# Ledger of designs, part 2: VH-VL binders against q86iv5

Target 1, 237 residues: q86iv5
Amino acid sequence: LDSCSICVDFVGNSLNDLLNIILNSGVIGTCGDLCSAVPGGQIVDTVCDLLCDYVGVDEFIKLISDVDPDPIYICEKISVCKTNDNAAASLDLVQINPQNGTVGGTFTLSIAYTVTNTIATGQLAFNIIDPTGNAFGDAVLLVQQSPEQYTQQFQFQATPSEQESFPNGLYTVQALVCEGSCGSPHPNTYTLANGTTTFTISGADSSSMSGAGSFSGSSQSTQTGAASGSGSGFALF

## First folded at step 1 (VH-VL)

Design a08 (framework fv_acasunlimab)
Fold by ESMFold2-Fast, scan of step 1:
Structure a08 (fold): chain C 237 residues (1-237), chain A 121 residues (1-121), chain B 108 residues (1-108)
Amino acid sequence: as target 1 above (237 residues)
Amino acid sequence: EVQLLEPGGGLVQPGGSLRLSCEASGFTFSSYAMSWVRQAPGKGLEWVSGIYGSGGSTFYADSVRGRFTISRDSSKNTLFLQMSSLRAEDTAVYYCAKGGYRSSIWYFDLWGQGTLVTVSS
Amino acid sequence: SYVLTQPPSVSVAPGQTARITCGGNNIGSKSVHWYQQKPGQAPVLVVYDNSDRPSGLPERFSGSNSGNTATLTISRVEAGDEADYYCQVWDSSTDHYVFGGGTKLTVL
């Protein structure tokens, strides 16, 4: 992992812990004092210090209090993540198996895409839209991704939860390859490729459900700046 | 050993072109930002251009933008600076320099020995 | 573009403390790095991230940064410390590395 990935992970995941510490203890001294409270060791402390030094303590506190931060944009603003206004990619495959399954069944989403001009900092993202219009999905961070073909797979179990009930019917899968955060209005953000597929859920697994709906994935291309980023979960894009 | 070697440099006419190279050894070249920093005779240090990670993201000082192109070849552990439309004020010792931690920390912990470029008629 | 201002020269007696300043608008919000350059040689990093030292550098070198001024402090100055010293920051608004004009340290 590089400084860009660490920055995006820090802004996306660790700043909430820092905010809670500030609210509970009143730690508001120097950037060093604030950042020493964040778990993660020297690398995270360095990125935190750079971000805090860039904006100053007061603005840093406001930044970490933002309920809908764009981690890629923030990390681009402090120049730990790079931009490429000429990034380009194509989406070669969006496939889900099985195309007809049941509640409690396991589904595999396979995405293949080709980068034709380097993606400096971006996302491979997807939304799954249920028959009622409720959406869930995930994204992986793309850093310095060179021209090459890439593949990514995600698996989930259609286990009902408070976030997604998995009703019977038609589901739509939308996949996007973006420079910047997919859907962001911020500068240096571009949708490079878009693809769609569908699947259906009918009936129910009669066995007791124990698993939760979650995604897991892996990149088939191994090189510096290949697909990486935040873990699986439910997300709104 | 951990080092940067800068073969090259030379005398060129105004309006001419020259390519500088910098060979890295002893560290994982593709993981670090690299820059060119120059120093005119008797003057201070001036950052010229930088490139990050495995390539792609490039940065240029205003004085060289559109005239200089930075690139890297990770298979050869080599950094390049292609200079075109050279001017007398580009006369300087050119240093290649490695960024600090990972691809984007903004201090230089390793420097080449420098290569003199003279632009004169 | 962002500008760093250093005094052109500083003189100190052996064994005394030298202080070299680096002025910049709101520089206390930035990370400042310091380089030593001896005649005919490449620069050498002596302080990074305001106050950290590279391995192998003596504890006599230290740094601070607040408000509009960063300072390199060299305690118990030795003749071998004579050199040009440069401060440097990354300016995120322009995506540029910015160097100060340099300070010649003379030990008399």
Scores: ipSAE 0.000, ipTM 0.404, lowest interface PAE 15.9, mean pLDDT 80

Design a09 (framework fv_acasunlimab)
Fold by ESMFold2-Fast, scan of step 1:
Structure a09 (fold): chain C 237 residues (1-237), chain A 122 residues (1-122), chain B 108 residues (1-108)
Amino acid sequence: as target 1 above (237 residues)
Amino acid sequence: EVQLLEPGGGLVQPGGSLRLSCEASGFTFSKYAMSWVRQAPGKGLEWVSGISGSGGSTFYADSVRGRFTISRDSSKNTLFLQMSSLRAEDTAVYYCAKVGYRSGWLYYMDVWGQGTLVTVSS
Amino acid sequence: SYVLTQPPSVSVAPGQTARITCGGNNIGSKSVHWYQQKPGQAPVLVVYDDSDRPSGLPERFSGSNSGNTATLTISRVEAGDEADYYCQVWDYSSDHRVFGGGTKLTVL
């Protein structure tokens, strides 16, 4: 992993711990004081210390405590993630297979995109919007993506959970390629490309689930091609 | 100007110990990670050790782990490398180096000391 | 351990372009730095973070990094560019900071 990916991964995983330490501690005088309190062991403490050292503890705390923090923005402010206001890309394919499925079935989302001007730090993100308007999705980190064609696949099972019930009907898939975090209000964030597709879920969801307990849906991202970095989370645009 | 000054090295018997020092000037020492890189006669560069700006994190190459200790004294703007259990293969010019501002843990070295020769022989 | 592979030597005529490669598994996902070392001197940073150039360095030095190969490009080569060139990365997975073996650039 590159330093940008390490930073984004650290901030994404440790943000709540850092906020809790800042809230519950008195005076934090050094990066060592802050970072030694972060759970996760030597590697996590090491990453924290190195990131904090370059901006200083006061500025690091301000970045973490910002009202609308996002890991890409924080890591750009520390200068370990690059920005490119002239990044450019196109979405060549947004396809879901099968186009018609059933509750409990497996769906594969295939996305193909072309970078035409380098993406410095960005995301390939998608939202799936169910027939009732509830959305779920995921995003992968893109770091220094050179001009080239890329592909990415995501897989999930339509297993009902507290987050998503998978009702029968029409589903909309929205995909975005962004410089910065998709949907972020922070500087140096741009939507470079967007695309949509649809799929349907039909059949006897109530009958099929009569003998089943509560199941959690799962999504899996697989990397095909030269894209770097991976991270999962539900992103709303 | 930004400068790193290394006092002269030394001749040490195998199994012996030696401490190297590197005095920094022209930048805020405590803000920057520092590194030690060595070069054996006629060979290429080999990274040896690194330390964060705060001193809270230290890093070592497998070849020196358990034998070398990196440390810093921010009040003196000085970086140290304590070498113990020295072997013939530790014979090299040792460079101290300042890690660049933008990468932190990537250990790109934007300023280098003059180098200090350490000879381990009987 | 992670290994960076450089050609041992590259020769180029004055005024032409020299290209020095640095090969590594998935090196395009890492940040690559380049150093110039002249005989009897300490190394000098010439490119950092794949393609960024330190202030005060000639514009003739540039870098790229994708896939399994990073490249240092020196355009309009001058006799003063003769030196050993080293690439360097941090391999997070093994926690090693790794240098390539070095490339001797000769200007005919």
Scores: ipSAE 0.006, ipTM 0.464, lowest interface PAE 12.8, mean pLDDT 83

Design a10 (framework fv_acasunlimab)
Fold by ESMFold2-Fast, scan of step 1:
Structure a10 (fold): chain C 237 residues (1-237), chain A 123 residues (1-123), chain B 108 residues (1-108)
Amino acid sequence: as target 1 above (237 residues)
Amino acid sequence: EVQLLEPGGGLVQPGGSLRLSCEASGFTFSSYSMSWVRQAPGKGLEWVSGISGSGYRTFYADSVRGRFTISRDSSKNTLFLQMSSLRAEDTAVYYCAKSYRGYSWGYYGMDVWGQGTLVTVSS
Amino acid sequence: SYVLTQPPSVSVAPGQTARITCGGNNIGGKSVHWYQQKPGQAPVLVVYEDSDRPSGLPERFSGSNSGNTATLTISRVEAGDEADYYCQVWDSSSDHPVFGGGTKLTVL
């Protein structure tokens, strides 16, 4: 696991805790003072100390306090994640199977993309927009992804929940390959490629209603490197 | 409605100072980064300065660094540009502009613009 | 520093399609925004992030961005489209926006 992936994971999980601690007077004297207050145990404390020590406590507090919650941007400013303003990619395939399914059924999203100039730190992200306009999605962190063809697969079960009811109708899938966090207003962020597809849901599938509506992801590449991390928990772009 | 209003403009001598203001209404002012963009007579757009939603981070074009200071007052929903050591080449219409996304500096585009304030620097 | 190149002028007949280019080294890897400025008025954002349109603007405005050239396309051009058009990107090396030199669109 590289330091960039470690940083993105830490910031993604601890940003709200860090913001709350920074608002509490008396814990901002040193990286150790700040980081010992972060919940998560000794490993989280150690990672926090390492990252904070890269820039010093004053600069670390600035970065945490002044950015919309964008772990990639924060980790780029700390200098543990690299940037490439010349990154380039194409989106070769966005396909969902089945293209006509039922509530409670399992859907597989297959994305194929080609990197033509190295992606230093970025995302492969997608949103699924239901017939009412409610959206859900996921992202995979891409770290030092060299020029090559890549494939990524996501699966989900269309099990109704408070977050997503899975109404009957037409669903839109939007996929993006980005340098930086997809949709972020921060510097060093570029949409490199985009693609869309659609699928339909009709009727209820009583045989599959017991499952959870969660995503699982996998990555395939023709090179040694696979996409790094499972994404920062990003849901929408 | 979402709006930026720039009161006034001015004529100032070389080496002088002038403060521009930009009054925001119709949106949550502190939630967006803001910019100043200028346009010399008959010329194109040139970005001058920017500020994060909190006001904690400020950014400047090389041509104005050390001479101009950007600031904001969230209680008044007002953006400021304090200009000092003014030169003839600073003569321009100055626009304030809102980022279309977000609080942090690093916006992609500018969706709301003030009407522009003419600043003339001449002897 | 990053440089954006636009043609100084483009002429088009009413009802035809105008294409305004914005050249930059590997600009296809950047998000490009387009502004319309009519005489005596502030700029208006007409296309953002390469191809998206702000609410309330005509579908006649569209954008594309690939390789070293981004393009603003205005279909079924009207006299009211006469304006200066500016492209803009973010230059991450300097942490600031960069504008192109502008293109005057004349509808004849």
Scores: ipSAE 0.000, ipTM 0.402, lowest interface PAE 16.6, mean pLDDT 82

Design a11 (framework fv_acasunlimab)
Fold by ESMFold2-Fast, scan of step 1:
Structure a11 (fold): chain C 237 residues (1-237), chain A 117 residues (1-117), chain B 108 residues (1-108)
Amino acid sequence: as target 1 above (237 residues)
Amino acid sequence: EVQLLEPGGGLVQPGGSLRLSCEASGFTFSYYAMSWVRQAPGKGLEWVSGISSSGGSTFYADSVRGRFTISRDSSKNTLFLQMSSLRAEDTAVYYCAKEYWGSFDYWGQGTLVTVSS
Amino acid sequence: SYVLTQPPSVSVAPGQTARITCGGNNIGSKSVHWYQQKPGQAPVLVVYYDSKRPSGLPERFSGSNSGNTATLTISRVEAGDEADYYCQVWDSSRDHVVFGGGTKLTVL
């Protein structure tokens, strides 16, 4: 893994722990003092120390404590993630299969996009809005994506849960390709491309009512660029 | 504090083999990627090979692929470069270097490898 | 294959500003690192991630990177700055490290 992906993953997983330590620990004088308190063991502690030492403990605490922190922004400020104000991309395909399904069925979201000027650190994000306005989705981290066509697929099972009930009706899919974290107010953030599609859920597959479902995705790229999920992007819940 | 020690270079005939080593101290060796960078007499820096922190991924310049093998032993804090089928063009000072997020923050003092008859 | 281009030499008078360029296709999208090498010595990192300075390095050293050109700037040049300077990137398309050809800085 590249250092940018490691940083984004660490901050994404540890942000709340770091905030709690900062709020509750009194005076923090060193990166070691902060990072030794982070759960996750020695590898996590080492990553924390390396990132904190890059900017110093005071600046690191400031970045973590920011009013609207996101992992990409923090890692860009630490200088382990690159920015490109001239990044460019287009969305070529946003497709759900099947376009007409049932509760309990499996749906595949296929997204094809073309990078026309390198994405340094960004996201491919999507948001699915149900007939009642409730939303769910995910985002994949894009690191050093060179000009080329890429494809990404996500699968989910329409199994009712506390997060999403999957009512019958029309669903809207929104997909975005961004430099930086999609929707972030921070510098060096740009929406490069967007696309939408729809699908419907009607009826119920009674055999599927016994299981709990979760949203999950997988990525396939024709290029070497790194891709991973994060807690940032759009208004994902 | 941080040190990369490269014990002695060597003289080898064309077609021969030589193993370089680099002993690390003053940091947690197993957490960092490492590289070998060479410099021919009077020439510039040329990256030769790199290895991930775990040793699971190795990378080679086109000029040495198939002839050189990079490896590491975390229990000994030691980086290795096994060189085979050596050519006169491989004559250079070889530096081991510690990666820090894509840059090289610490370098060994260099070891001279001379390939001649 | 990614290539970094540097001028072979730059001359500057003491107290003036030296600028050493590093050209590469869309280099502004990459992180550029700079090394100083004096005769008979190993290289020393002087600027990393385009513009960051290692601890203990004089503030006279700075860097920038945009478009197709990265630049190392040395202000108020001193005789002790005379050395070879190399730029470097990680070529993510090939998982390779690329160095520029080097620039000899002469202080007259």
Scores: ipSAE 0.000, ipTM 0.441, lowest interface PAE 14.5, mean pLDDT 84

Design c01 (framework fv_ciduvectamig_arm2)
Fold by ESMFold2-Fast, scan of step 1:
Structure c01 (fold): chain C 237 residues (1-237), chain A 122 residues (1-122), chain B 110 residues (1-110)
Amino acid sequence: as target 1 above (237 residues)
Amino acid sequence: QVQLQQSGPRLVRPSQTLSLTCAISGDSVSSYSAAWSWIRQSPSRGLEWLGRTYYRSKWYNDYAVSVKSRITVNPDTSRNQFTLQLNSVTPEDTALYYCARDRGYSYGLDYWGQGTLVTVSS
Amino acid sequence: QSALTQPASVSGSPGQSITISCTGTSSDVGGYNYVSWYQQHPDKAPKVLLYEVSKRPSGVSSRFSGSKSGNTASLTISGLQAEDQADYHCSSYTSSSTYVFGGGTKLTVL
């Protein structure tokens, strides 16, 4: 894994802890003073130290505390993730299989997109919006995606949970390809492409299912490119 | 001023558990800016870091691979101290044992206890 | 044997400069700028002398300096004094989230 992916993962998991440490610490004189307080063990502390050392402790604290929660933007400002204001892409396919399923059934979302000008650091993101307007989704990180066609698949089981009850009706899938974090107001963030599809849930496949609503993804490209996912049960844009 | 005071048995028989305590003054065992480590020193191995405990929203432990299956480092917030337990000791565990405040990789071990010589013999 | 390589002994006369090396691998000394040096007088606990390769804690003499090149860190003591006679230990963070130590160097001031 590259330094950009490591940074995005670290900031995504540690941002609230860093903010809490900054708020509650009397004096922070070194990157080590800040980073040794971050939960997650010594590997997390080491990543924190390396990232902090890129800009120095004063600038790192300023960046963490002055920026809306946006790991991609923070990592771009640290200079471990690249930006491209001229990134370009198109969404070629947004397809869900089956298009008509049941509660408890497994659904596969297939997204095909073409990068036409390199995405330096961005996301492929989607939201699934239920008949009541409640949404859930996921995103994968795109790092130095060269001009080429890419395919990403996500899989989920329509198992009712506290986050999503899976009522019968029409569901909408919205997918975005972005430079930067999809929906972020930060500089160097652009929505490059969007697409939509729908599917229907009717009836119940297993009424005794008590599991949580969860989903997983897999990515494919014809090139060895970096793409790492971050699971989320909530709307992403 | 931070001070670390060690206590515990100096003689342990093979196969038994080695137990030492480090009492902290001048800082809190649950301080967000510190971890609390055990180090030992022997003529054959020199200085050897064994493990640490630290509080960061919850308690964490890190242990050296060589002792991981036998070691526990535990905090006691009510007495402001932490302990080393090393199970199934052998004569190779004979060493001078130190506790220390660990301020992370960048600063290292900034205050050390006085040391406790533990002999493992029958 | 220790994970980091130090000379077993070094010697010097008052007023001279001496250097103690500490050699590891790319997964410890070479991979991180987290090398510490400890001074240990007979029958006493080690005391931190340098951290982050070259930084001094409050109260440590400017006669002590540190550097690193590749997989080797070095401690230099200038203007050698009788009280510098001690054991010196290097330590480094590792890719396994642990600390490793050198074998220690006995400094004799003749």
Scores: ipSAE 0.005, ipTM 0.428, lowest interface PAE 13.6, mean pLDDT 84

Design c02 (framework fv_ciduvectamig_arm2)
Fold by ESMFold2-Fast, scan of step 1:
Structure c02 (fold): chain C 237 residues (1-237), chain A 124 residues (1-124), chain B 110 residues (1-110)
Amino acid sequence: as target 1 above (237 residues)
Amino acid sequence: QVQLQQSGPRLVRPSQTLSLTCAISGDSVSSNRAAWSWIRQSPSRGLEWLGRTYYRSKWYNDYAVSVKSRITVNPDTSRNQFTLQLNSVTPEDTALYYCARVSKYGLTYYFDYWGQGTLVTVSS
Amino acid sequence: QSALTQPASVSGSPGQSITISCTGTSSDVGSYNYVSWYQQHPDKAPKVLLYDVSNRPSGVSSRFSGSKSGNTASLTISGLQAEDQADYHCSSYTSYSTLVFGGGTKLTVL
């Protein structure tokens, strides 16, 4: 794991904690004061200290407190991630399987892309837009990706949650390859390629019923584990 | 109920290392709610904060810019104490040296307990 | 010179009020609400009187109060008493992420 990946992971996972600390702590005079308050234990504290010490606490707080915080941009500003304004790529495939699924079912998104000029620090990102216009998605970090053909797969389970209810209907998938953070207004950010596909959700998972002829609620009592709760509805890897 | 007791040589030759120890009672040097500082006082410069050490999952050190290249503040959890080492001393380092605790670090920040002070003279 | 400016001396009579100023820059006193005041009697370690501009630790008399306006923090001692005769030091954070002290003020009573 390179310094850029370490920085982006740290900032991405700790940004809200850092902002909360800055908002609520009053005076923060040292990197140690800021970083020791970040949850995540000794490794997270060490990474925070290294990054903060590199630019100093005042500059680090300014970067974290920016109106539109962006982990890739922050890590580029502290000089641990590289930029390439001439990065280039194409999207060769965006495919989802199954194309017709059910609530509670598992979907696999397959993306193939070709890098034609090195991506210094960027993302392969996707959004899934439900029939009501609500969107969810994820991204993977791309660091120093050389010109070559690449493939990536993502999986998710269509389990209703507070973030996404998975209504029946037509879903749209948008995939992007970017230098910088996809959709960011920050300098050195470019959408290099985009692609779309669709899939449909209809009905609910089939249920096994062994009713005694009168009461139909017995299927819930035949479950021997809480395994359904371990999937939070969306897990890409 | 916290007490800080200082010990160490009171006379140091120029170019040598100044070394002082601060023994803690009534608190732990590894307390997650404390930081442990060295502060000196001279007629010409008044009070000067030199550095601190504190434990928050790992040990941290912060040092004043003026001494950063020469100073080390080290905790010793087995003896419940912390030390000051100041390298390459000159007569300008002649001062009354205090150890001090700050509690609620980063929020209500102030030095609430001080050692008795140690006058260190740097001369040949 | 000290980073924060205090008057070298101040004097008052018992029962009166006295104010000691601590002037910095926009990078220290002006930027941070961390201003502490310490009282020091001869041959003794400093003792905290106020922290975070105006807060008193347990055991510190309500006669001691603090305020800040722009780049200047102030310590006010009301109902001045003989035992208030001491040196008074202010401190603050700087833009270099370190603590600095004022030059100290010698208070003479009577």
Scores: ipSAE 0.006, ipTM 0.433, lowest interface PAE 12.3, mean pLDDT 82

Design c03 (framework fv_ciduvectamig_arm2)
Fold by ESMFold2-Fast, scan of step 1:
Structure c03 (fold): chain C 237 residues (1-237), chain A 122 residues (1-122), chain B 110 residues (1-110)
Amino acid sequence: as target 1 above (237 residues)
Amino acid sequence: QVQLQQSGPRLVRPSQTLSLTCAISGDSVSSNSAAWSWIRQSPSRGLEWLGRTYYRSKWYYDYAVSVKSRITVNPDTSRNQFTLQLNSVTPEDTALYYCARGKYSSSWFDPWGQGTLVTVSS
Amino acid sequence: QSALTQPASVSGSPGQSITISCTGTSSDVGGYNYVSWYQQHPDKAPKVLLYEVSNRPSGVSSRFSGSKSGNTASLTISGLQAEDQADYHCSSYAGSSTYVFGGGTKLTVL
């Protein structure tokens, strides 16, 4: 197994499960013992087994248990994902529609960026900062993105939830293009480009009972490379 | 409650395959709480762990480096047993062979089978 | 991995305490807390006495205790009794899904 995106997706989805298994199971002598305890069925078990077997169970446990584990770094240390200390990119557009909306409305974030030196393993990430300073966001994985122009769109509905209440006021969008995980302290991580925009929410919505502050993303690219969305509602950097 | 009962030939010629069976009662060979091992004992080497099989979401197999090229440990769910096959035996493979239950993949084994003395001789 | 080192024999009188050492490397005894001890009477299969350094299975006397310091694990038998006369074997996880055993120690109760 040499697929970077498969590794990042597996670790991203299973990291907390792996940490809990390691913490609560004092007897892990094999990759099979660790991986069979991970929920997700045969395919997840097979991916876990292949990654763990590549480095050995002791090294795999060490990587998972290290301070500030992140999926891209772990997969780079396994040597499944590549690094490029000379990656380079620019942000050409950060735009949100509508620029003035209401609670309960749907917003679309459009990002255009140009890669000027190959991004080996990285992410396009954004945070939305509400008027009170609370932030939420999402990211897509970038794998072997060749020099070319790319576009990415994200959509969300401003429906109040436990994570984000969507108060009236000014919202700030910050977007980053990174080699490695944006904001990570790990080696081979670099912020390549950043950009900001703003939008406003006005008008009360008294019918907010159950909420969804999550994002759906879509990528548009004609180049060789991979992009994978994350469904996290919390700030990423 | 778990019991292991061994069977198989006690005399094997050099270059042939040593084959032993361990029948399990009181537990399933596919139990998620067990791993099923073969361990041998000789005066010159003492106790030596050879390999194991266990079922979690699929079957797994682990083998000692010293025998990895010659050994197979196979489960049989229909008969609730597991077998040892050791190829290309030499007189140095003469030993008392035990099957054993490893609990939760720890380095401890309980219970052990009764043991089978296998002599490799012409 | 290396086989674990145990003394070939130890002896004691009833009521005494005896200690058996099991020495490995940082890749087995020193690297993991997965040391077990087995008692073997003549012509019988080994029986587990201790696992994970110091844990006793149900039915094992509190006279048997275990400890580990660095690369050496120790089995201590207090209040030695005639039925304790047996061979004692240590084992450790050795990494890479493998296990190693010590050479065994013959305990004679005088």
Scores: ipSAE 0.000, ipTM 0.435, lowest interface PAE 15.0, mean pLDDT 84

